# VHH binders against SET domain-containing protein 9 (SETD9): the designs that were tried, part 8

Target 1, 299 residues: SET domain-containing protein 9 (SETD9), of Homo sapiens (Human) (q8ne22)
Amino acid sequence: MPGRLLRGLWQRWRRYKYRFVPWIALNLSHNPRTLRYVPEESKDKVISDEDVLGTLLKVFQALFLNDFNKQSEILSMLPESVKSKYQDLLAVEHQGVKLLENRHQQQSTFKPEEILYKTLGFSVAQATSSLISAGKGVFVTKGLVPKGAVVSMYPGTVYQKYEPIFFQSIGNPFIFRCLDGVLIDGNDKGISKVVYRSCNGRDRLGPLKMSDSTWLTSEIHNPLAVGQYVNNCSNDRAANVCYQEFDVPAVFPIELKQYLPNIAYSYDKQSPLRCVVLVALRDINQGEELFSNYYTIVS

## First folded at step 23 (VHH)

Design fd (from o3 with R105Y Y108S)
Fold by ESMFold2, look of step 23:
Structure fd (fold): chain B 299 residues (1-299), chain A 119 residues (1-119)
Amino acid sequence: as target 1 above (299 residues)
Amino acid sequence: QVQLQESGGGLVQPGGSLRLSCAASGFRFSYYSMNWVRQAPEKGLEWVSAITSEGGSTYYKDSVKGRFTVSRDNAKNTLYLQMNSLKPEDAAQYYCAKYTYDSDYFDSRGQGTQVTVSS
């Protein structure tokens, strides 16, 4: 057989192998320990880190302004220039709300999902999956998601290589493995929950939280933080999102860190905080479930 | 067991200075962000200042900015609060504190040290 033709067939088989692997993983039964992987062909980024950052900042600022009355102690910690920025942004928001609502009506805080909708033009939430064996999934509940949009974040405690995750990895289907071996434990129960809350408290600066712990509860403040429930694609459920790694830059606004659903396990922060976002591979309509190319396999 | 022992309180005149210390033991002090809080009889606990685990960033309540300086010495497991230009409204019991878990209140604090400001 010609070498060129054989190499072409091998490359096609390697891509089919990744499409085939989700079926094998779904049929493997009764293994209590799993790891999630980003396939090598998925390592190319769909959007720039700058676009990811811009989207997160826009959403987090909107969430902060929505909860402004409860941010008074945090505001007292900020430089006057930053405090003035939020007062100006709030003034613009109040004018917009008055134009849309009766002036005699008292202003109220919107739900985080509605803020997401007002900011990005869509909202997402977890619900029972349309896939029979999957349990929970993530759905577009309002609006339309354009191709290339950041649609969700994978929450959890971030472990560098060789950090002690043993025990949390036992029977844990929510361990996400980054390309460089960084792990994110997205389990919202048991030891994983306790570890995340402990790290969150460890780093807390009075009223200022360094991460979001509400993804561990029934009332989340960052509606993007549901990515651990996005199911893998299959032959009859094509992927519509992919995972994309993002390192939080040092200039990230301190007052917005309360919405990052990740925290480093290690107390010595030698590396930037790793986050993982989910990015739309196509336009996604209201009511659709999110499916990714990432899957869980036995290590 | 976690132990935090504050010291350095006392009576000072308005405009005076005082340095509080907090000796920490029973936990890995260098892992944790640390806080100063205070309490007067007319008020509940009030956050005053915070410092990151490595000492790289410090934060202050507006009413004490420019007058108070928080610092730490991780080799000595000690937290400090330098208080300058003291005012009568600064009079309170001062506590060294940290969080163990993410909660709405400090879950670890010392016994406190009294700061009294009088003419």
Scores: ipSAE 0.707, ipTM 0.883, lowest interface PAE 0.9, mean pLDDT 81
Fold by ESMFold2, last read:
Structure fd (fold): chain B 299 residues (1-299), chain A 119 residues (1-119)
Amino acid sequence: as target 1 above (299 residues)
Amino acid sequence: QVQLQESGGGLVQPGGSLRLSCAASGFRFSYYSMNWVRQAPEKGLEWVSAITSEGGSTYYKDSVKGRFTVSRDNAKNTLYLQMNSLKPEDAAQYYCAKYTYDSDYFDSRGQGTQVTVSS
């Protein structure tokens, strides 16, 4: 009977090891070429930075308009041309909503995941993974994700390659390593949470938040910001998304920065803010779990 | 220990000017975006102006745009608010403020300085 039990434990550990690789061992022996392995084809961007930007702006604008009644203080600090843009967009949406109310009794305010669905034709959410013992995963909950779509974002505090990350890297499975050595700490607990909130507060301009901190809470405002729970591919699960790095351009609308789930650790903002999106490698059907082709090298 | 001390308030006629100062200590002033907020009698706290940590961008509530100018001197750890063309509606207690964490309220501010504008 002990033999069968040990066989079961071996099977669980074998599958678990593809996802649960202690990042601290790789971090202590830091080498960019050994700390992250990305298949050569996955290094190339699947979609252009312009396409990533366009998608994020479309989603973030929709989230902003859905919550417009709570944005009045932010609007009061924006240039008149920007305020008039949103007033025009809201007037068009208000007219459409009134027509639907007269015939369909439609609600005027939606949950963020509903806005995602209405904007991109699909929605995602975290849930218990289909992999035994893997904990959380991310699933397509509504609609179909077309190949090349931005499906999710990896949240967290962004550290440049020469900045210290002590202490947060010890026992932390949510450290994402960019190809150039930039790190993103996607842990929503402990010291990582405190650091993110501190950096977000440091940069805050009154009612303007310079990043989204709601991914740290139970009531997230950016439904894309669940990427830290996407599990790695394995022999049992082929990858259906890849990570794609994106530097936020200077033209990014300041009123929409409240939805970016990343904040720079350094107060010195000489580098663009790094974000990481997850991009679909194929069409992904409703109900499927997302799996990435990101491997952590085991030494 | 974060310390913010406002000064420069007083009584002025409508159309007059005042310059508020905020002396900062106990934290790395140059790291933080800084804010001016105000509170009129029987009213809630109202955001007025903000400036980035390096001073490169400034932001203003609509009602004060063109009349108020926020600035900072990181070498002196001092935040300023130049208030021109003052109106009776600007009368309030003015506070220098920052966030320590990203909360819905200012978690660091001074004692304030009173601005009174005769009608």
Scores: ipSAE 0.677, ipTM 0.876, lowest interface PAE 1.1, mean pLDDT 81
Fold by ESMFold2, last read:
Structure fd (fold): chain B 299 residues (1-299), chain A 119 residues (1-119)
Amino acid sequence: as target 1 above (299 residues)
Amino acid sequence: QVQLQESGGGLVQPGGSLRLSCAASGFRFSYYSMNWVRQAPEKGLEWVSAITSEGGSTYYKDSVKGRFTVSRDNAKNTLYLQMNSLKPEDAAQYYCAKYTYDSDYFDSRGQGTQVTVSS
């Protein structure tokens, strides 16, 4: 009977297909969907912690000065030397703007993305990914990103090793695992959002916020805080950013902490706050999507 | 159940002193930054002072700097406000407060204690 023989050949083809898998093996070896750093290789940072800190301070200071009128309550809480520094910096910058504007408008408030562009020479934002069925991605919307630039930050609640995350880790694709086991939950919905807001409120000192929660909303105040939507590289999408871990130093200016898109889950602050930045592996042109060489999911 | 109970208010002359206390229960007091806020008649809530969860840093509204001192005793779950050199403009209902979430308003505070400054 012809059906019986054809079934036998189909079973042979199925076994042959998996035994002789040159096409599938080559595709799997050339189309890695997820790349993982080994611990030794992650210590070869593209830029120093000092350079990361300097970039964040420069961007956060520019964001602070851009919204200066809303900072008056915060300024009143700061030492006079710090308060005077910002007021002097604003006066110098305002003087330059007055001269250029021909005195029609003494002060303007730019959108955060424009401040990023004026500060770093580029802007990034989330949009529909160029990957089929990937949903969101992150793009260079304006300017050129030079190799070694900090282009984004991975937002979310930071859990030390062995801290409880049970419950938020179930089916959560936005868990980032640091090399030492620290976890960052970058999910902007559900229980993850509630936990972040609760921790942010816990640490708040009157008008002074200890972290940025606007990455959870449609109006982001720190435009770098979109890193949870950066997709992994693939054979057709070479990586152009990598992740770098950064511990926030204790001397970080308290008035700028409102722009850090991370908050520690634990009230016991024996460890510094962990942040993760995304750093350009090469020059990235306007219009290009960011793709990382590392992605970890805690399922 | 967050419970905050303020005490120590009263009538004092200008230049006088008062020490406010806030007894906390129903939450892990040592986890939270704590605040003092006040409300004068026909006015909204005004932030006065804050202290970190471990007590290492304190913050004050400009109008009370040098006159008020916030402190806490985490073993006793108690927040304090030492008010010296009181002025008539300090007269208000005083509350201890915290945020439960990162909202635009304090969502946990007690019934308050009245401070009256009369000459």
Scores: ipSAE 0.691, ipTM 0.883, lowest interface PAE 1.0, mean pLDDT 80
Fold by ESMFold2, last read:
Structure fd (fold): chain B 299 residues (1-299), chain A 119 residues (1-119)
Amino acid sequence: as target 1 above (299 residues)
Amino acid sequence: QVQLQESGGGLVQPGGSLRLSCAASGFRFSYYSMNWVRQAPEKGLEWVSAITSEGGSTYYKDSVKGRFTVSRDNAKNTLYLQMNSLKPEDAAQYYCAKYTYDSDYFDSRGQGTQVTVSS
């Protein structure tokens, strides 16, 4: 009776996506494969911040060019040097006026997932998890993910250590805790969704979006923004991705901010925007589900 | 309850100047990016200019760059648009606006102020 109830509770807690969890959850869900001790002084980044930035810029530029016909109002706000850069890039891709005319008649030639594949050599997507009753998971749908690749991003509203997350935190399994106490609320429903949309509207500059809110919908524009659905590893499912924190630099191209699936809760922008990427720990084959280690104990 | 009230419109000759004001109340003005939009008769709403909440960055539609300057005074809860070298094409009803959510349309704007440019 008590053993089976505790085992059922343990299985529910193992599916939660928290980096730091209540002491009760650690005791009830103890599993050597899902629990590790990480000293606070650890600097174990799999790839450099420069490599993360380079990958995001490469993907976001490709998404921007794919949606070029919809970007006309944003282009009108940019310096001429930036406009000409995209016109030059588009001319090289089309190899002629005939292709440019056909592309301008269409909103978009490719789905975002196809752009991801063309850019990084793989695609990922949400699907029903291979774990019974786990709900959604994230799978490599096409191609091969090489070790060290940025494979996903953890979306959501970013809270600094002292900012209020009061009602959003109650019963919310999508809270990600960074090592320095920054929180990311990756819940795409309820008050969390309302807060994200409100912050995104607060910062919007006419046609220029300062973050991506499409991860809250069924038609996402940034196909990397599915990280909140990556499930926890277990004895039967070893982790194949890890979380890596990344601060967006001040020089980040403003026209590409529309693809960042994160926004600061505070109107006072004294800290850089925190993002979290998921990085492959090994080569990951087509058809594999992504698994991460949710629980990290800080010394 | 959000309230935005535009003023400063009027009749001006081509090449002239006007300064529009927008008085804001019912929300924390200093938290929000603010926008100027305009609408000519029987035409859709056109975005003109935007400014960040702290006033550090400004953005303009190409057709008004170098002629219009957006600014704000957070102590007075007021948004401004200085319009110089006005052209007949600038004649419109001008509104100050903000987004409450990331909707495709402005969901908060004032009643507007009319700008007319004629010889």
Scores: ipSAE 0.704, ipTM 0.884, lowest interface PAE 1.0, mean pLDDT 81

Design fe (from fa with Y108S)
Fold by OpenDDE, fold request of step 24:
Structure fe (fold): chain B 299 residues (1-299), chain A 119 residues (1-119)
Amino acid sequence: as target 1 above (299 residues)
Amino acid sequence: QVQLQESGGGLVQPGGSLRLSCAASGFRFSYYSMNWVRQAPEKGLEWVSAITSEGGSTYYKDSVKGRFTVSRDNAKNTLYLQMNSLKPEDAAQYYCAKYTYDSEPFDSRGQGTQVTVSS
């Protein structure tokens, strides 16, 4: 009996060590490929915040339109100008489809992954990692990811530097640390899940969801919200994506917040919501697993 | 324990007005977005209005826009719903509600207050 427990613990450790920040820090010298070097003169960001925002809006709008029939209650809460906008967009989409298919346009609701593919030219999904004992990984399932493309979002509860995350951080391989000390808990189980859902409930305005909680389930509405499963690069597996921080602007459409896979732990409206996206460092082919570099070193 | 207590319901004539109140206790009221929901006889629970934690933004069902006003006093832990120009279709049990979690709509609500609209 004790042998099985020890084996289980060892297996857990083998999985956890790749995500355990102190272990990574101690082994950085042995894994030079895990480091991203940023020249002093270069911006730490691979793409502009505007480009990030543009991509997210494009994807989220497409998701919203795909599920338009389910959005009736949300639409009823929006200004007439916004309603009209979406009606116009739908009309254009239907005209485009009618031109292509004379057939009974059953408003075929596409899967979120298919919407992503149609919108960006590629799709991503979680699957078993190619790394031994890593568990889950993220793969390009369809299409070609171009260099500079947003390929994923790191979901989770966002904690400010002063907020207590100590208990949640113990043994949690899904804690992401931003450059400024902000933390994101991307764990989809246990206390982390409960905290996220609680915060989401706290902020919910009737039919209007202020964040995406579907990443906690098997039915994901935002196909980008799988970034917590992207494994770190190794000497044998070069990084093909990097983490980039993004603050959600105040003008972000409220009807699209339902697709944001992040929520603030504290209700401090004074701080923008921090999101972390993964950006492609090169072209990534269909079937490739995503590997990230964790640390940016300013040389 | 979370407690929500609605009051202010009653009988009014069409075109009349009522002001509902909800006293909240057992949680940090000022941190939560709050909702009003209603249930008419033989109908399901329907959302009516919502207000952000700080009261900066308000939202309404189309059928009550321009007639109902939601407000809150965080110092008093109280939520309000001013209902003007009441119609027979507004007759329902009204509840103050918050979400405990995101998947269970209005899992935390009071006993409600009855609004009757009759000539």
Scores: ipSAE 0.889, ipTM 0.962, lowest interface PAE 0.5, mean pLDDT 88
Fold by OpenDDE, look of step 23:
Parts: sequence; structure tokens; C-alpha cells
Structure fe (fold): chain B 299 residues (1-299), chain A 119 residues (1-119)
Amino acid sequence: as target 1 above (299 residues)
Amino acid sequence: QVQLQESGGGLVQPGGSLRLSCAASGFRFSYYSMNWVRQAPEKGLEWVSAITSEGGSTYYKDSVKGRFTVSRDNAKNTLYLQMNSLKPEDAAQYYCAKYTYDSEPFDSRGQGTQVTVSS
């Protein structure tokens, strides 16, 4: 009799695409209505990988340009063609601003959230959740989020299915499980934080950071890197965003990697870096909290 | 314990060449990007060059581009820096360095090797 129960649990476990291990397994019984049903694996993506990449590159480039004065060492490491590209982009931006503001050239660095708003037409930030006892949540702070927009990234250390995550998983509510078994540890504290920083150090090339570690601090450079704080939907609060897996292409601007909030646990160049983005399922208004389905069933 | 041991420094004339070596132990050398940094008298620590874990990509400070070449032998756990066309401004203590974490400055480096460039 105990074997059938375990088999049933195992079968149920296999059907879940996105799992926050282990907390979600225990709570699945309480809210069946919060399940996202995806009829086919191929339909799991709400937007194309190209659109995801395009959005990320647009945001990261804008951030890079905003912090251009701090990027001198990185720029010195890049090919002349890339340097020229950024110079041209800056020139265009300055021309646009000069046309609007005769005012003083202090290249005022904008806050990352402001850059996001300028770039995508909306901004997101962490705040106290509207849900009782949920702690932090993610809100649209400015603008209107259109349906299909990337609204956040799930930060953290990326583990392959075969890599051990035992110690990091103990009492960790920020473990995200991908469909293929890849895990992302989005915890910004304790051993998880140490592991992430260690991996980042491992891959660092002098001035070139190969991932964003600022999401571990109060001074976030990538305003999208707050996805771990998006709360689960409820019967009263329907999901307005969903998780979508994205593999970073092999050809990615090296100077922009500093904004990627993910890093691989193992140095395996053969596997693309997995990211998870949150995509809007509908238009989301200013002031709304983001809610996602923690559980996705692929039929 | 992480150990990095630099060697190969010395006195050279302007235009001369040196080859620095760094013997690494106490960690999986082949998994880490490695760096060369230098410190001249009364100056701060300066990044010079970096190489990826597999040696597939190399990066250089502008002032040493075309003159310095970083390489590595993962089988020997050794990092190299070939320095050609040395200039007086290259005189410094050179260190092999890695990041334990993503913090500045380099938190893992050896004792260094002295490079002197004098006519």
C-alpha cells in the first residue's frame, strides 16, 4: 500500500513544471485553482526567446549607458567596434536631451528603476506584499505593463539536474525548478549568497563581472532582478505574470553580462546559462502587485 | 589552502623581456579565471591581464596590449605572463590573482615577483 502512494506522488511530481521545492508540494493540496495548465510543452512560452533577448539587451544596454562613466575599465577591454557603438549611442542620447533641455551637462545618473521606466514604459520594485505574512512582493511602481512584457528576472545560482543542492535547499523557499530539472537558488542570504558570490568570483575577469551580484544587496543595478519575491497567486488574486525559461545565447555582449542576475554553479561551458523571466499575462496597472502561478502542469 | 606562487621577475633593460610564472595549488585551478595584477611603488593595485578558465579568451589593460601575453597550463596548474618590450612604467610587483568572491580588491594573490626596468 505505501508503494502506490509513493508512485502517485512521484507521478504528480513529474507533472509539475515549476516547483518551489519543498514548500509547494505540501501546499498544493490547499489551492488547486492556482494551477496553470499548459497543454503542450511547446506552448509554455508566452513570448519568443528572441523577444526575451531583445528586451534584456535593450534594458541592459540602457543601464550600461546610464553608468557609462563607471565603465571605463570595461570599455578598455572591448574591441574598438564595440566602443564606437556605445559612443554613437551616447551621442544620440545627448542630442536628444540637448534638444529638450538646454540645462547643465551634469550627466545625471538615473536610478535603475528610472532607466527601466524610460526604456520599457514601466518600472517594478520590491515592497511589502499586500498578502498577509508574505513579506516582500513586487509591484508595478510606474507606468503600464503591457501583456507579453518581461517584467522581472528570477535571480540566483543555476544548478544542473545532476548537481548537488542539498545544503542550499534546506529551509530555502527560493529554489525554483525548471521543467527539465534545472534548479535556480534565488536566496539572497546565508550559504546561497556565499555560493553565488563565490561562483561570480570564479568567473570574474578583472573589471569584467560575468554576473550581477547586486541583487544580493540593497543597491540593485538590474531592476528586473527581483523575481524571487513575486508571490503566488490565490483564489482572490489571479496570476498576472508567469515564469518563462530562457537560455542565454552563446553570443551575448560580454560587457552586459554584469547585469545577468544568474550564474552557473559549475563551470560547464557546454550548457547555456539558464535564466527565468517573468512575463505579463495581461496588462498590469501601476500600483498592482505581481502574482505568479508557482505550479504549472504540463498535460 | 589557496596558494599562489609567482616567479620570473627580475631586472631588465627597457625593451627587454620577462616571463612570469605562477604556480597554483589548493583549489581547482582549471575552473577559475585568473588574473595578473601589479603594484608599483606608491601606487594602488592595478589589473593587468585576465584569462578564462579554459584559456579561450584573454584580456589586457590598454597599456600592455600587444606587449604582454597571458597563458595558462591547466595540467600544470600554472599561469604565465610573457612580457615583451618592457617599459620603465611596467616596473612593479606582479601578482597572480583570483577572486574568491566578487569583491574588490583581489582577495587571493601570492607574494608577488618584482619586475624592475632600468637602463
Scores: ipSAE 0.881, ipTM 0.960, lowest interface PAE 0.5, mean pLDDT 88
Fold by ESMFold2, last read:
Structure fe (fold): chain B 299 residues (1-299), chain A 119 residues (1-119)
Amino acid sequence: as target 1 above (299 residues)
Amino acid sequence: QVQLQESGGGLVQPGGSLRLSCAASGFRFSYYSMNWVRQAPEKGLEWVSAITSEGGSTYYKDSVKGRFTVSRDNAKNTLYLQMNSLKPEDAAQYYCAKYTYDSEPFDSRGQGTQVTVSS
């Protein structure tokens, strides 16, 4: 069937043309050129959504338990079965039963990066890029990243394709475009920062935070949320991570949403929250900088 | 200009009931999750209850679960708190609140309404 074959090919082409980070909106010296060159074959998922979810839950639960003495207000809002789950998890890890808001738990708090290392066997952080003129980059600071690991998350406000994005898209190199036209604004400054904090506040239910806003600060609580600083690959630097889209399922534990570095622009709940993770394309050694593959936009 | 006006407080005996109302204006009320917070003498603000923007989910501090019910009417831009089986420890100034940004102190709230429970 000739029509069916053409539709299949067209769908593959659509997937290619919408993936890139950062989107270069400010080429004032040149008119935007539409390039159909893709340096990597299109492959939008390296691991299953189940594996992404499992990794995020593992990391977020570890972060929650590390900060348990500050979670007492959130726990008081949750069903007793959920409270009991965390009491059991704490007992297994720390060999004992601790009261909420125990001073000893505050004294034993690790840095989020160390929790990441203890949980996944590696940690990442931003630092000056190894590329001349690139500014910031993201490095594996400890441990070894195995192929297929979730290594980072792309933070920011999420816009559906029909939603207005003004003013914050002008001169903004941190706009990530998903395959279906969903946009994520990963800029941690200016109007982008204000919009994210406003949306996060809009949805906040007292102590219960519906997203992580600490990626906008110098003291981040989710150490994966540095993906906006991962540089694109080049001839001198082969890609070692790719972007993978992930829709947060309805069953995602509400008390762990505080670590999701994304918030929907619209108050409308018709779509799942879109997140984007960065997934290792190969084993990545300590000290290596992360470089992403990307599509060039056709316009 | 965000405007929140609480009403319905008063003096009640232990075990009694009160219904608080909060009239909202100057913002898109139906877009926001809304909160009730309270402040007893010599205490900081204490979160009491929250409701999602469409009213689909409600949340309560443990000490008020089963006694208080939060609700909203988005057509009237009004938030409600039905308070049953009131106890002396519930006596406080009650505020209708939302966040403007994700700051921990409730940064948008009304002037409050006083709830007093006589022993």
Scores: ipSAE 0.693, ipTM 0.880, lowest interface PAE 1.1, mean pLDDT 81
Fold by OpenDDE, fold request of step 24:
Structure fe (fold): chain B 299 residues (1-299), chain A 119 residues (1-119)
Amino acid sequence: as target 1 above (299 residues)
Amino acid sequence: QVQLQESGGGLVQPGGSLRLSCAASGFRFSYYSMNWVRQAPEKGLEWVSAITSEGGSTYYKDSVKGRFTVSRDNAKNTLYLQMNSLKPEDAAQYYCAKYTYDSEPFDSRGQGTQVTVSS
């Protein structure tokens, strides 16, 4: 009887996506191949911040244009120069489509996943993991993911190193720890969900949402915001993606912040918003599940 | 308990000015972005203006741009709306509002203050 409880606890512990140092110490000895080594001298970045930003802006802009009819209130809040920019972009898109389809077709809103595919050449989505008892996983649903591509974002509430996360961390397998100690709570349930929504409400400026909360629902607007469901690699299933930290620059377009799946817990606006993206380590084919290294060792 | 108390409304002639105030209590006012919303007779609630927690950025509905100015005094837990060049279409009940959660727009607002614009 005690063996089943220990196995259950062990299985629960294995589900703990805690990049916690103690867990790393205990498991490092058993799965050395699952460790990502980053040289001290090298910033643990597979791609540049500029490339990350470029990708996010490209995707978010495409999403914004796709649901442009719903953005009228937001547009009314923006400078004329920004409004004109989007109008021009829409005009170009319509001209391109008219050339292809003589059909007066009503600007059919595409699903976010379809927008992702059109924009990046691939799409990702949540599905049942191929790993037994892992629950959810993230798969490439369409296209080929090229090496170095941003394939997902880790959603959640961002806590600074000095901020208390004690209650949110209890039994929470969706706590992500950055290299500098910043924590991201990617749990879409319970107290974590309430905290995220509260913070989002705190920062909301009328029609302007300052973060994406749709990742907490069944209808996600940012198809990249599924990174919390990426499973850990195993000896049999090598990591095909890695985590990379990204600080959102101050010049980030305000109308696109509605697609950022992260919100700061504290009002300390002096610090940039931390995001974590998942970057492809190799080409990933359609149908493949994403696997990451939960543990990064900075040597 | 969150309390928002609007004041400063009244009757003005077209082209006149009013300054609305909102006294906030029961929450950390300085941490919250704040909003002004209004409801005209037989119309729904509409957003008018917003200001960031520190007051560094302000946003306005197109119809009030250049005429209205939102500001705040965090030391006094007070939100302001300076309304200049008032028009008949500005007549409404004005509310100070914050979001408790992101899904319920303007779920926290006061009793409002009436603005009437009549010649």
Scores: ipSAE 0.880, ipTM 0.959, lowest interface PAE 0.5, mean pLDDT 88

